# Designs tried in a protein design chat: VHH binders against Uncharacterized protein YNL108C. Part 33

Target 1, 262 residues: Uncharacterized protein YNL108C, of Saccharomyces cerevisiae (p53929)
Amino acid sequence: AIENIYIARHGYRSNWLPKGPYPPPPTGIDNDVPLSEHGVEQAHELANYISKLDVKPEMIFSSPFYRCLETSKPTVEALKIPLYVDRGVGEWYKPDRPIIPEPATHEVMSKFFPSMISPDWEPSIIPSNKGETEEDIFERCHKFWPVFIDRVERKFPNVKTIMIVTHAATKSALGMNLLKFSSAKEPIDNKGTFIRNGSCAIDKFELVKGENESIPFEEREWKLTMNGNTSFLTNGEEMNWTFMNAFEAGSDADIKARRAAE
Key: E = the ipSAE of ESMFold2; O = the ipSAE of OpenDDE; V2 = 0.75 times the mean of E and O plus 0.25 times the DockQ between their complexes.

## First folded at step 18 (VHH; framework vhh_7pa5_2)

Design j2 (from r6 with K98R R105K F110L; at its last look DockQ between E and O 0.01; V2 from the best seeds 0.00; counts 0 for: pae E 21.0 > 2, off the site)
Fold by OpenDDE, look of step 18:
Order: sequence, then C-alpha cells, then structure tokens
Structure j2 (fold): chain B 262 residues (1-262), chain A 123 residues (1-123)
Amino acid sequence: as target 1 above (262 residues)
Amino acid sequence: QVQLVESGGGMVQPGGSLRLSCAASGFIFSRYWMSWVRRAPGKGPEWVSYISGSGDYTYYADSVKGRFTISRDNAKNTLYLQMNSLKPEDTALYYCARGYSPWYKGSEPLDHWGQGTQVTVSS
C-alpha cells in the first residue's frame, strides 16, 4: 500500500511577474502558461530538497499542464524516477470562466518534454469541461483518490511513496480529502490553520491506518506531517492561496486583487 | 540588525559607466533575493533589477536591459550593479533592497532598504 504522499504546487508562473510582455503558452492552449525563470529556479530548489529527504518519492504523477511538468522535470532528473500524467490532478476552473482550458495531449506534451512522460497511464478522473464550483473540485478530488490509489497499487505494488505535482486549488482539495474533511474551506486545526499552497510548496501525508492494501481507501487514515513547506526556497513562500481567497489561484483577477491589496 | 549600505554613485557624462555596490550585514546574504530600485526627482520609485540568492537568475527593467548588469558576491556579502551606456534619464537615487516582491509598483517597499547612492548623468 502507498504509505507516503507528497503533493506540491507548481512553480512561479510567467504571467505573475510584475511586468510583461509574457510568453505565450508553448502549447498554444489558453492559460497553459510556462514557469518564469524564477519558477524554474524554485523547481530546482524543490528537486534539491526532495533529493535530500529520507523518504523519497518513487514516482511522480503530474497535472498535464505545462507549468506542472516544468516543475516536475528537475525532480525527475534528480531522482531518475518515472513520471505519469493524470488529468485528475489538473487545474481548477470556475464555471463562469469564458474558456475552460483542455490540456494538451500526451503526444504534444511529449514533444516539449522528451522521454519524461511515461505513456501507459489513463486519467483517473477527467475534470468537467464546463468548469467546476468549489464543491465540484472538492468532489472531483474525493472521487479521484480511491480510483487513483487503487490503480497505482495494482500497477506498482512495490511502490510506497509517490509525489503529485498540481495546482493550488487541487492541492488543497486533494489534501483536505485525505484528511477526511467535508470541505476545502475549513481549517485543519483549532488554531485556524489552512493547508498552505505557495509556489512549489510541498505537503506530506503519511498513512497512519490501513497499511494493508486490501483495506479500502475510504477506511485508511492519513496524517499531514508537512504543510506547505517552502523552507528550501531562497525567497520563501510566494503566492500562497486558499479557498478563502475570492478568485481562482493565479488568475488575472487574483493577481489584480493582490496588487490592489498592496 | 539588517543593514544595507550603497556606494559607487557619482556624476558621469552620457554614455559613461558606473558600478554600484551594496554592502549587506545582519542577515544570511545568500538566502535572499536582492534588488536595485531607483527614485528620480519628483518621481516614484522604479524597479531596476533583482537577482536570486545564488545569482543564477537575474531580471531587469526594460529601461535598463542590455545596459545594466546585476551581480553578487555572497562571500563578501555584496550586491553590485554595473551600469553602462548611462543616459540622463538614469539620473536617480539608487537603493539596494533585500528581497523580491512580485507586486512591486515603485512605491511598494521591500522589507529592507539602504540609504541610497546618487547617480547623476549630465553633459
């Protein structure tokens, strides 16, 4: 059974920089923006940090979006571990968004990331092409976990530690589901703590009950042992986001709001 | 106590060069992004350049790109700004600042600033 799960948000996006022009999406897909150079550095710092962990991921499951694959690349190279793409950990888009981006195909992404993406993996779940409410993304992640873990354990029975590279909203929703909360808009403790989702922030979840893979996922219990760690980043935590924020994480509206608040 | 002390400013003719230095103390220099910001008379602060802790990543304002070079010596706790092909519009008080803020709009302060060094470009 899977015993350890790391979940990381992608690095600093190119369109988060204070000044343009911003590079167009390499894939040509709306919102599929690349990392900034700073984001790439964060990805390397993340890889360096992960390479020093006692318990290292044995494989990565990444969101199909370009920025997540960029974030994953240094870790893949450092650890020499396989990477799979799962649409189930893709970005969260609200229904009122004019365009709901669909990720590039495996074939297209493999051109940008030669030999990095393992082909033999079907999506555990596919996000709605009509967008998702806050409830929808939470439910997506809720449905994702049992399907995903079952598939991982069946295909890779000897793997104990995995890493997911995803987006702020999805990271939060995934984690909150592991902790068996009913919403991502709740604190995880009596102190009012939230899962932190800075750029290249990493969470760790450890299995505390249900080490036998024959135990259904729903009966397993997880503990958050690392919450949005960014101690390894030179510039610390940046662009933290929670579902308590009014806008989609990293959206133009989010950026505008953040700047107005300064 | 965090301290930043700029030096190297002066008066030069258009097309001239200057090299600014910033001596840092009171913190682990290599663990912080560092920035140069300038303020011209009657204008708000303008972001000039910033550099990562390791020095591997550098960024420049469009107005100085290709003319200015930011660098650092972590062993000496010193930040540098090499300014070439100086123009009259580069005249300003130049500040060294600790950190990087993606939300900086000229008037947005970074966590620590030096006292500044004056650069004057005039014929």
Scores: ipSAE 0.000, ipTM 0.243, lowest interface PAE 12.9, mean pLDDT 90
Fold by ESMFold2, look of step 18:
Structure j2 (fold): chain B 262 residues (1-262), chain A 123 residues (1-123)
Amino acid sequence: as target 1 above (262 residues)
Amino acid sequence: QVQLVESGGGMVQPGGSLRLSCAASGFIFSRYWMSWVRRAPGKGPEWVSYISGSGDYTYYADSVKGRFTISRDNAKNTLYLQMNSLKPEDTALYYCARGYSPWYKGSEPLDHWGQGTQVTVSS
């Protein structure tokens, strides 16, 4: 039965650097941008940190977007663990976009990440191709968990610890659903704490109830024991985002708003 | 076991008001979208209203917009439907249902239903 879940956000994107021109998406898909060199450095720092943990992930489930696979790669190499792609932890796009990007296929991504992506894993849920409101992504993540965990525990009955590599909005929605809050806009304690979602930040959730797979997922209780940790990164926390932000995380509009507020 | 128990139905004159309640138990109420659905005699289910887990977002069918108000009290695990300006066409069995957001595309958008409470609007 799964006892520990790490959730990490991808590293610093190429198009977050102050100056362009920026590299085109390797897959040709809109918004499927690669990490910057800085982001690749963050991914290596994350892998180094994870390799020293007492409780290590035994497998990774990644968003299909290029930057998440790039972020996962140093950890896969350091730990020699399998990685699967699940569209259910994919990016959040608002409904007012003229075009909602769809991720590259497994075959295309395997060309860029040879020998890294394991076959034979179907998505736990497929995000709407018409975009998602805040309520929609929260509900997508709500429905994701029971389907996903059941499949992981059935296919990998001896695995206790997994890592998910995803995006700021999805990371926040996944975590808040595990903690059984009704929205991602709530504090998680009576001190006003929120989940932190910096680039390459990592959460840890530990099971406190429902230790075996016979207990329904809805009855299991999870505790956040590591909140958006960035202590292992040379530059600390960068690009933290919450649903209080009016813009999609890391979008051109978000970057412009951050610069205007400086 | 998830349990949903409706109350507050009855007979009322056209133009009158009723307030329906739904007591919820067996799940963490604040984490789920809740809805009201009705079935008129000989007809299939008609969605009436949705409300988000927090209560911040509400949605209504066009046939009831401006007349009905959905609300919830998460401290009491209770869902409400305030029904004003009732019309004979509102006569139906009204169900409280637990479900997902209005944009859910899966096969089971409402996964638990109560037994319903009858609302009859006639002279």
Scores: ipSAE 0.000, ipTM 0.110, lowest interface PAE 21.0, mean pLDDT 87
ESMFold2 (binder alone), look of step 18: mean pLDDT 86; pTM 0.873

Design j3 (at its last look DockQ between E and O 0.01; V2 from the best seeds 0.00; counts 0 for: pae E 16.6 > 2, grease 24.3 > 24.2, off the site)
Fold by ESMFold2, look of step 18:
Structure j3 (fold): chain B 262 residues (1-262), chain A 121 residues (1-121)
Amino acid sequence: as target 1 above (262 residues)
Amino acid sequence: QVQLVESGGGMVQPGGSLRLSCAASGFIFSRYWMSWVRRAPGKGPEWVSYISGSGDYTYYADSVKGRFTISRDNAKNTLYLQMNSLKPEDTALYYCARGYSPWYSEPFDHWGQGTQVTVSS
């Protein structure tokens, strides 16, 4: 059974740099923005950090977006572990967008990441193509967990530790669902702590074992033992985001607001 | 406008060495990944090496690993390829290329005219 879950946000995006021109999306899909060189450096620092952990991930489940696969690649290479793509951990887009980006297909992704993406994994849930409210993505992640974990445990009964590579909003919603909150806008303790969601930040959730490990996933209790760790990154925490932000994480509006506050 | 001008090619005997240079202009050199790509007679392009904008990360094709060294001098806007222990199969037209990262399927957006390397006894 799964006992440890790491959840990481992708690295620093190319379009977060103060000056363009920015590279076009490699897949040709709008908003499938690649990492900057800085983001690639973060991904390597993350892989180095993970390779030194006592409890290492045995598998990676990545968002289908290019930047998440880029973030995952150094860790896949360092640990020589399988990676699967699951659309259920995909990006959050608000409903007011005129067009909701669709991720690349497995075939397209495999051309960019040869020999990296394992076949034969269906999405645990498909995000709405009409966009999602904050309540919608929270519910998507709520529905994601039992379907996803059931399949992981059936297909890989000896795996105990996995890593998810995803986006700020999805990372936060996934974690808050594991901790059994009803909203992503709540603090996780009486000290006002929130999940931290910087670029390449990593959470660790550990199973609080009960009397019998075979209880339904929904009844299992999890605790957050590593909150958005960025201590391994040369520049520390960057681009932290929560649902208190008025804008989609890393969007043009978010970046504009951050620059105005400098 | 982006300009990449290769130099340093020539004829050399097997086991010899050459150093290729690429002078870059028209862009902020240190912000880009750079690469060497070669085209042997009758063959398509073959990726040889990549280097990150800062120079901290280097990657090599298996066929050249341990023999070739990519480097850059960001103060002089120049990319280098040191080629040691050259073999006849290294004979090719060598291009300097500008790109984004080694994880792109189509990583290059500009390259030069190339410099010929010929290894023959």
Scores: ipSAE 0.000, ipTM 0.128, lowest interface PAE 16.6, mean pLDDT 88
Fold by OpenDDE, look of step 18:
Structure j3 (fold): chain B 262 residues (1-262), chain A 121 residues (1-121)
Amino acid sequence: as target 1 above (262 residues)
Amino acid sequence: QVQLVESGGGMVQPGGSLRLSCAASGFIFSRYWMSWVRRAPGKGPEWVSYISGSGDYTYYADSVKGRFTISRDNAKNTLYLQMNSLKPEDTALYYCARGYSPWYSEPFDHWGQGTQVTVSS
């Protein structure tokens, strides 16, 4: 059974920078923006940190969006581990968004990331093309885990530690589901602690019950042992986002609101 | 433009009650966690209470737990703080703030002008 799960948010986006012009999405897909140079540096710092961990991921499952693959790339290179893309850990988009982005195909992405993306992995869950409410994304992640873990354990029975690279909202929803909460909008303790989702922030979940693969996922229990760690980043935590925020994580509206608050 | 305007402060005797209000504008109120923060004379800001956007989740500092109640009316874009069993140590300027969690480095992004609460015999 999978015993350790790392979950990381992608690095600093190019369009988060205070000054343009911003590079267009390499894939041509709306919102599929690349990392900034700073974001790429964060990705390397993340890789360096991961390479020094006692318990290292044996494979990565990444969101199909460009910025997540960029974030994953240094870790893949450092650890020489396989990477798979799963749409189930893709970005969260609200239903009121005029266009709901669909990620580029495996063929297209493989052109940008030669030999990095392993084939033969079907999406565990496909996000709605009509957008998702906060409840929807939480439910998506709820449905995602049992399907995903079953597939991973069947295909890779000897793997014990995996890493997911995703987005702020998805990261939160994934984690909160692992911890068996009913919503991503509630704290994880009585002190009001939330899962932290800065750029390249990384969580760790450890299995505390259900070590036998025969135990259904729903009966397994996980513990959050690392919450949004950014101690390895030169600039520390940046662009933290939670469902407490009014706007989509990293959206133009989110950026505008943050700037207005400064 | 984000605006937060507090009201309802005043002077009360120990054991008395006050109800603070915060009128919010310039943003989608229901999508934000909101907080009450207070600053007593000669002291730094102290987190008092916070509430989720939907109002489903409320939390309180230990010093006010059981005495204060945070609530909100999203239809009116208004945050409330019902303060019962007031103590002299509750004397402070009370701020309405947009945001959540004293555990974050930047827990709040907007503040009101504050409303004075004085508890004295």
Scores: ipSAE 0.000, ipTM 0.236, lowest interface PAE 13.6, mean pLDDT 90
ESMFold2 (binder alone), look of step 18: mean pLDDT 87; pTM 0.877

Design j4 (from v23 with S31R S53G G54S S56D S57Y Y114H; at its last look DockQ between E and O 0.01; V2 from the best seeds 0.00; counts 0 for: pae O 14.3 > 2, SAP .707 > .668, off the site)
Fold by OpenDDE, look of step 18:
Structure j4 (fold): chain B 262 residues (1-262), chain A 125 residues (1-125)
Amino acid sequence: as target 1 above (262 residues)
Amino acid sequence: QVQLVESGGGMVQPGGSLRLSCAASGFTFSRYWMSWVRRAPGKGPEWVSTISGSGDYTSYADSVKGRFTISRDNAKNTLYLQMNSLKPEDTALYYCAKVQPLYKSGTWYSPFDHWGQGTQVTVSS
């Protein structure tokens, strides 16, 4: 059974920079923006940090979006571990968004990331092309985990530690589901603590019950042992987001609001 | 029982080429990533290259990038390493290794759970 799960948010996006011009999406897909140079640096710092962990991931499951693959690349190179893409850990988009982006195909992504993406992995779940409410994304992640873990354990029975590279909202929803909360809009403790989702922030979940893979995922219990760690980043935590924020993570509206608050 | 048997090593002049093979048995070969690792006399093991189960992913050490090519034939349960433009510093015992990161009792172990006996590559004028 999987015993350790790391979940990381992608690095600093190019369009988060205070001044343009911003590079167009390499894939040509709306919102599929690349990392900034700073984001790439963060990705390397993340990789360096992970490479020094006592418990290292044995493989990565990444969101199909470009920024997540960029974030994953240094870790893949450092650890020499396989990377798979799963749409189930893709970005969260609200239904009122004019365009709901769909990720580029494996074929297209492989052109940008040659020899990095293993093709033999079907999506565990596909996000709605109509967008998702906060409830929807939470439910998506709820449904994602049992399917995903079953597939991982079946295909890779000897793997114990994995890493997911994803987005702020999805990271939160994934984590909160592991902790068996009913939503992502509540603190994880009585101190008002939330899962932190800064750029390249990384969580760790450890299995505390259900060591046998024959035990259904729903009966397993997890503990958050690392919450949005950014201690390894030179600039520390940046662009933290929670479902308590009024806007989609990293959206233009979000950026605008943040700037206005400065 | 997992078995890995390397072959194809030998002596070659600088600039020459060799093709190493590794015959695998005792496990489902196509399910596992495989690597080449080399050990020069008096030195520790050095990772050379890795290939995914399907062969779609390959990676190389900077020291061999552009000169070495890793490949596999899953139907034959065989791993290959084509080595071109060989240099004296490439002299080493080359091992085929099964990639399997191990985590037991809170301890991280080597990503290679099985190695072959190795095949000697000597690059000398």
Scores: ipSAE 0.000, ipTM 0.237, lowest interface PAE 14.3, mean pLDDT 90
Fold by ESMFold2, look of step 18:
Structure j4 (fold): chain B 262 residues (1-262), chain A 125 residues (1-125)
Amino acid sequence: as target 1 above (262 residues)
Amino acid sequence: QVQLVESGGGMVQPGGSLRLSCAASGFTFSRYWMSWVRRAPGKGPEWVSTISGSGDYTSYADSVKGRFTISRDNAKNTLYLQMNSLKPEDTALYYCAKVQPLYKSGTWYSPFDHWGQGTQVTVSS
């Protein structure tokens, strides 16, 4: 049974640098932007941190977007653990886009990450191809968990600890659903704390009730024991984002707004 | 399923102009960055130009900067390459592709591409 879940956001994107020109997406898909060199360094720092944890992930489930696979790569190499792609932890895109990006196929991703992506994993849910409101992504993550966990536990009954590598909005929505909140816009305690979603930040959720697989996933209880940890990163927390932000995380509009606020 | 059909090639004298077109079908054209690549006789593929899905970002190989202009019409699912001030060294088969080449050490590393049949451009005096 799954007892520990890590959820990490991808590292610093190449198009977050103050000046271009930016590298084109290796897959050719809009918004499938690679990490910057800084982001790759963050991914290595994350892998080093994970390698020294008492409770290590035994598998990674990554968003199909290039930056998430790049973020996962140093950890896969350091721990020599399998990685699967699940579209259900993919990026959040608002409905007002004229075209909603779709991730590269397994075949294309495998060309860029040879021998890294394990076969025979179908998406737990497919995000809308017409974009998602904040309510829609929260609902997607709500539906994702029982389908995903049931499948993980059936296929890998001896695995207790997994890591998900994803995006800021999806990370927040996944975590808030585990904690059984009704919205991603709520604080998680009476002190006004929110889940932290910096680049390469990592959460840890621990099972506190329902350890046995006989208990339905919806009846299990989880505790957040690590909230968006970035203490292992040379530059600490960067690019933190929450649903209080009016813009998609890390979008050009978000970056412009951050720079204008200074 | 995926089809890319290039057209607009031909023979021109040095200094001439040509406009290439690429008709795309079988995929959601506007979601993909598109590239022009070319293959001279006896040579491997050479990246020429790339355009983002929206058309707002473009990039060019040094050998064609200032002479070639990439564009797209997402309503018509068509990619274009306007080629001006053509030189004999521009002689090649020109292909459009939807998978982004990697530009490291002068070598193109994108081995999984959907390419059309190509359109021949010959620049000869």
Scores: ipSAE 0.013, ipTM 0.371, lowest interface PAE 8.2, mean pLDDT 87
ESMFold2 (binder alone), look of step 18: mean pLDDT 81; pTM 0.813

Design j5 (from j4 with S59Y; at its last look DockQ between E and O 0.57; V2 from the best seeds 0.00; counts 0 for: pae E 8.2 > 2, grease 24.5 > 24.2, SAP .773 > .668)
Fold by ESMFold2, look of step 18:
Structure j5 (fold): chain B 262 residues (1-262), chain A 125 residues (1-125)
Amino acid sequence: as target 1 above (262 residues)
Amino acid sequence: QVQLVESGGGMVQPGGSLRLSCAASGFTFSRYWMSWVRRAPGKGPEWVSTISGSGDYTYYADSVKGRFTISRDNAKNTLYLQMNSLKPEDTALYYCAKVQPLYKSGTWYSPFDHWGQGTQVTVSS
């Protein structure tokens, strides 16, 4: 049974750098933006940190977007663990976009990440191709968990610790659902703390109840024991985002707003 | 299946202008970045220009910057290249492509080669 869940956000994106021109996405798909060199450095620092943990992930489930696979790569290499893609942990796009980006196929991504993406894993849920409200992504993540965990535990009954590599909004919504909050827009304590979602930030959720495999996933209790840790990154926390922000995480509007505040 | 059909090539004098078109079908055109690539006689492919799916971002090789303008019409599934101030060195077969190699380091890479037949541009006196 799964006892530990790490959830990490992808590293610093190439188009977050202060000046363009930026490289086109290797896949040619709009918004499938690669990491910057800085983001790749963050991914290596994350892998180094993870390799020294007492409780290490035994497998990774990644969003299908290029930047999440790039972020995962150093950890896969360092720990020599399998990686699967699950579209259910994919990016959040608001409904007001004229076209909602969809990820590249497994075949295309396997050309960029040879021997890294394990076959034979179907999506636990597919995000709407019409965009999602805040309530919609929260509900997507609510439905994701029981389906996903049941499939992981059936296919990999001896695995106790997994890592998910995803995006700021999805990371936050996944975590808030594990903690059994009713909304993604709540603090997690009386001091106004939110889940931290910096680039390459990592959460740890530990099982409190349901140590035995017989208890339904929805009845298990999880606690957040590591909140958006970035202590291993040379530049610390960057690009933190929550649902209290006005714009999609890391969007052009978000970047413009951040720069205007300086 | 993906189909790309280039047109608009021809013979022009140095300093002249030409507008290339690429009609796209078999995929959701607006979701993909598109590129122009050219092959001069006896040479390998050379990246010319790239445009984002929405059209908001454009990129050019140094050899054409300031002279060429890439654009797209997503309602008509058509990619364009406006070529001004043409030079004999621009003589080449021009292709549009759905997924294109990154120009960095001069190395050619492409996960898919969905190319049209090309349209010939000849710049000579």
Scores: ipSAE 0.012, ipTM 0.399, lowest interface PAE 8.2, mean pLDDT 87
Fold by OpenDDE, look of step 18:
Structure j5 (fold): chain B 262 residues (1-262), chain A 125 residues (1-125)
Amino acid sequence: as target 1 above (262 residues)
Amino acid sequence: QVQLVESGGGMVQPGGSLRLSCAASGFTFSRYWMSWVRRAPGKGPEWVSTISGSGDYTYYADSVKGRFTISRDNAKNTLYLQMNSLKPEDTALYYCAKVQPLYKSGTWYSPFDHWGQGTQVTVSS
């Protein structure tokens, strides 16, 4: 059974920079923006940090979006571990968006990341092309975990530690589901603590109950042992986001609001 | 099959205006960034303008900045280029292009994956 799960948010996006012009998406797909140079640096710092961990991920499951693959690349190279793409850990988009972005195909992504993306992995779940409410993304992640873990354990029975590279909202929803909360809009403790989702922030979840694969996922219990760690980043935590924020994580509206608050 | 069909070109005097259109089909138009590119006689292709899928981001070459405006109607699968204050140096065949660029370390690679047939714009007194 999977015993350790790392979940990391992608690095600093190109369109988060205070000044443009911003590079168009390499894939040509709207909202499939690349990392900034700073984001790439963060990804390397993350890889360096992960390479020093006692318990290292044995494989990565990444969101199909370019920025997540970029974030994953240094870790893949450092650890020489396989990477799979799962749409189930893709970005969260609200239904009121005029356009709901969809990621590029595996074929297209493989052109940008030669030999990095392992084939033969079907999506555990596909996000709605009509967008998702906060409840929807939470439910998506809820449905994602049992399907995903079952598949991972079936295909890779000897793997104990995995890493997911995803987005702020999805990271939160994934984590909160592991912790068996009913939503991602509540604190994880009495102190009002939230899962922190800065750029390249990394969480760790450890299995505390249910070590046998025969135990259904729903009966397994997880502990958050690392919450949005960014101690390894030169600039520390940046662009933290929670579901308590008024706007989609990393959206233009979010950026605008942040700038206005400065 | 991806199809891009430009229209709206013609001959105008310096200082005149034209509005180009590009009808797109064969793909989900709203998902993709689009660009205008032009080719003047005896010259290589020159990037003119780019617009994001949603239209939230627009980019212009310095040579056309302030004079040209790129826009799109996703409901009509149409890309537009409003060209004002036209100059003789704007004379070119104008292409609608589907964007697929790679930007790495300050360099652009493979910026487009599909082009139309082009529409001729001639600015002459």
Scores: ipSAE 0.387, ipTM 0.728, lowest interface PAE 1.0, mean pLDDT 92
ESMFold2 (binder alone), look of step 18: mean pLDDT 82; pTM 0.822

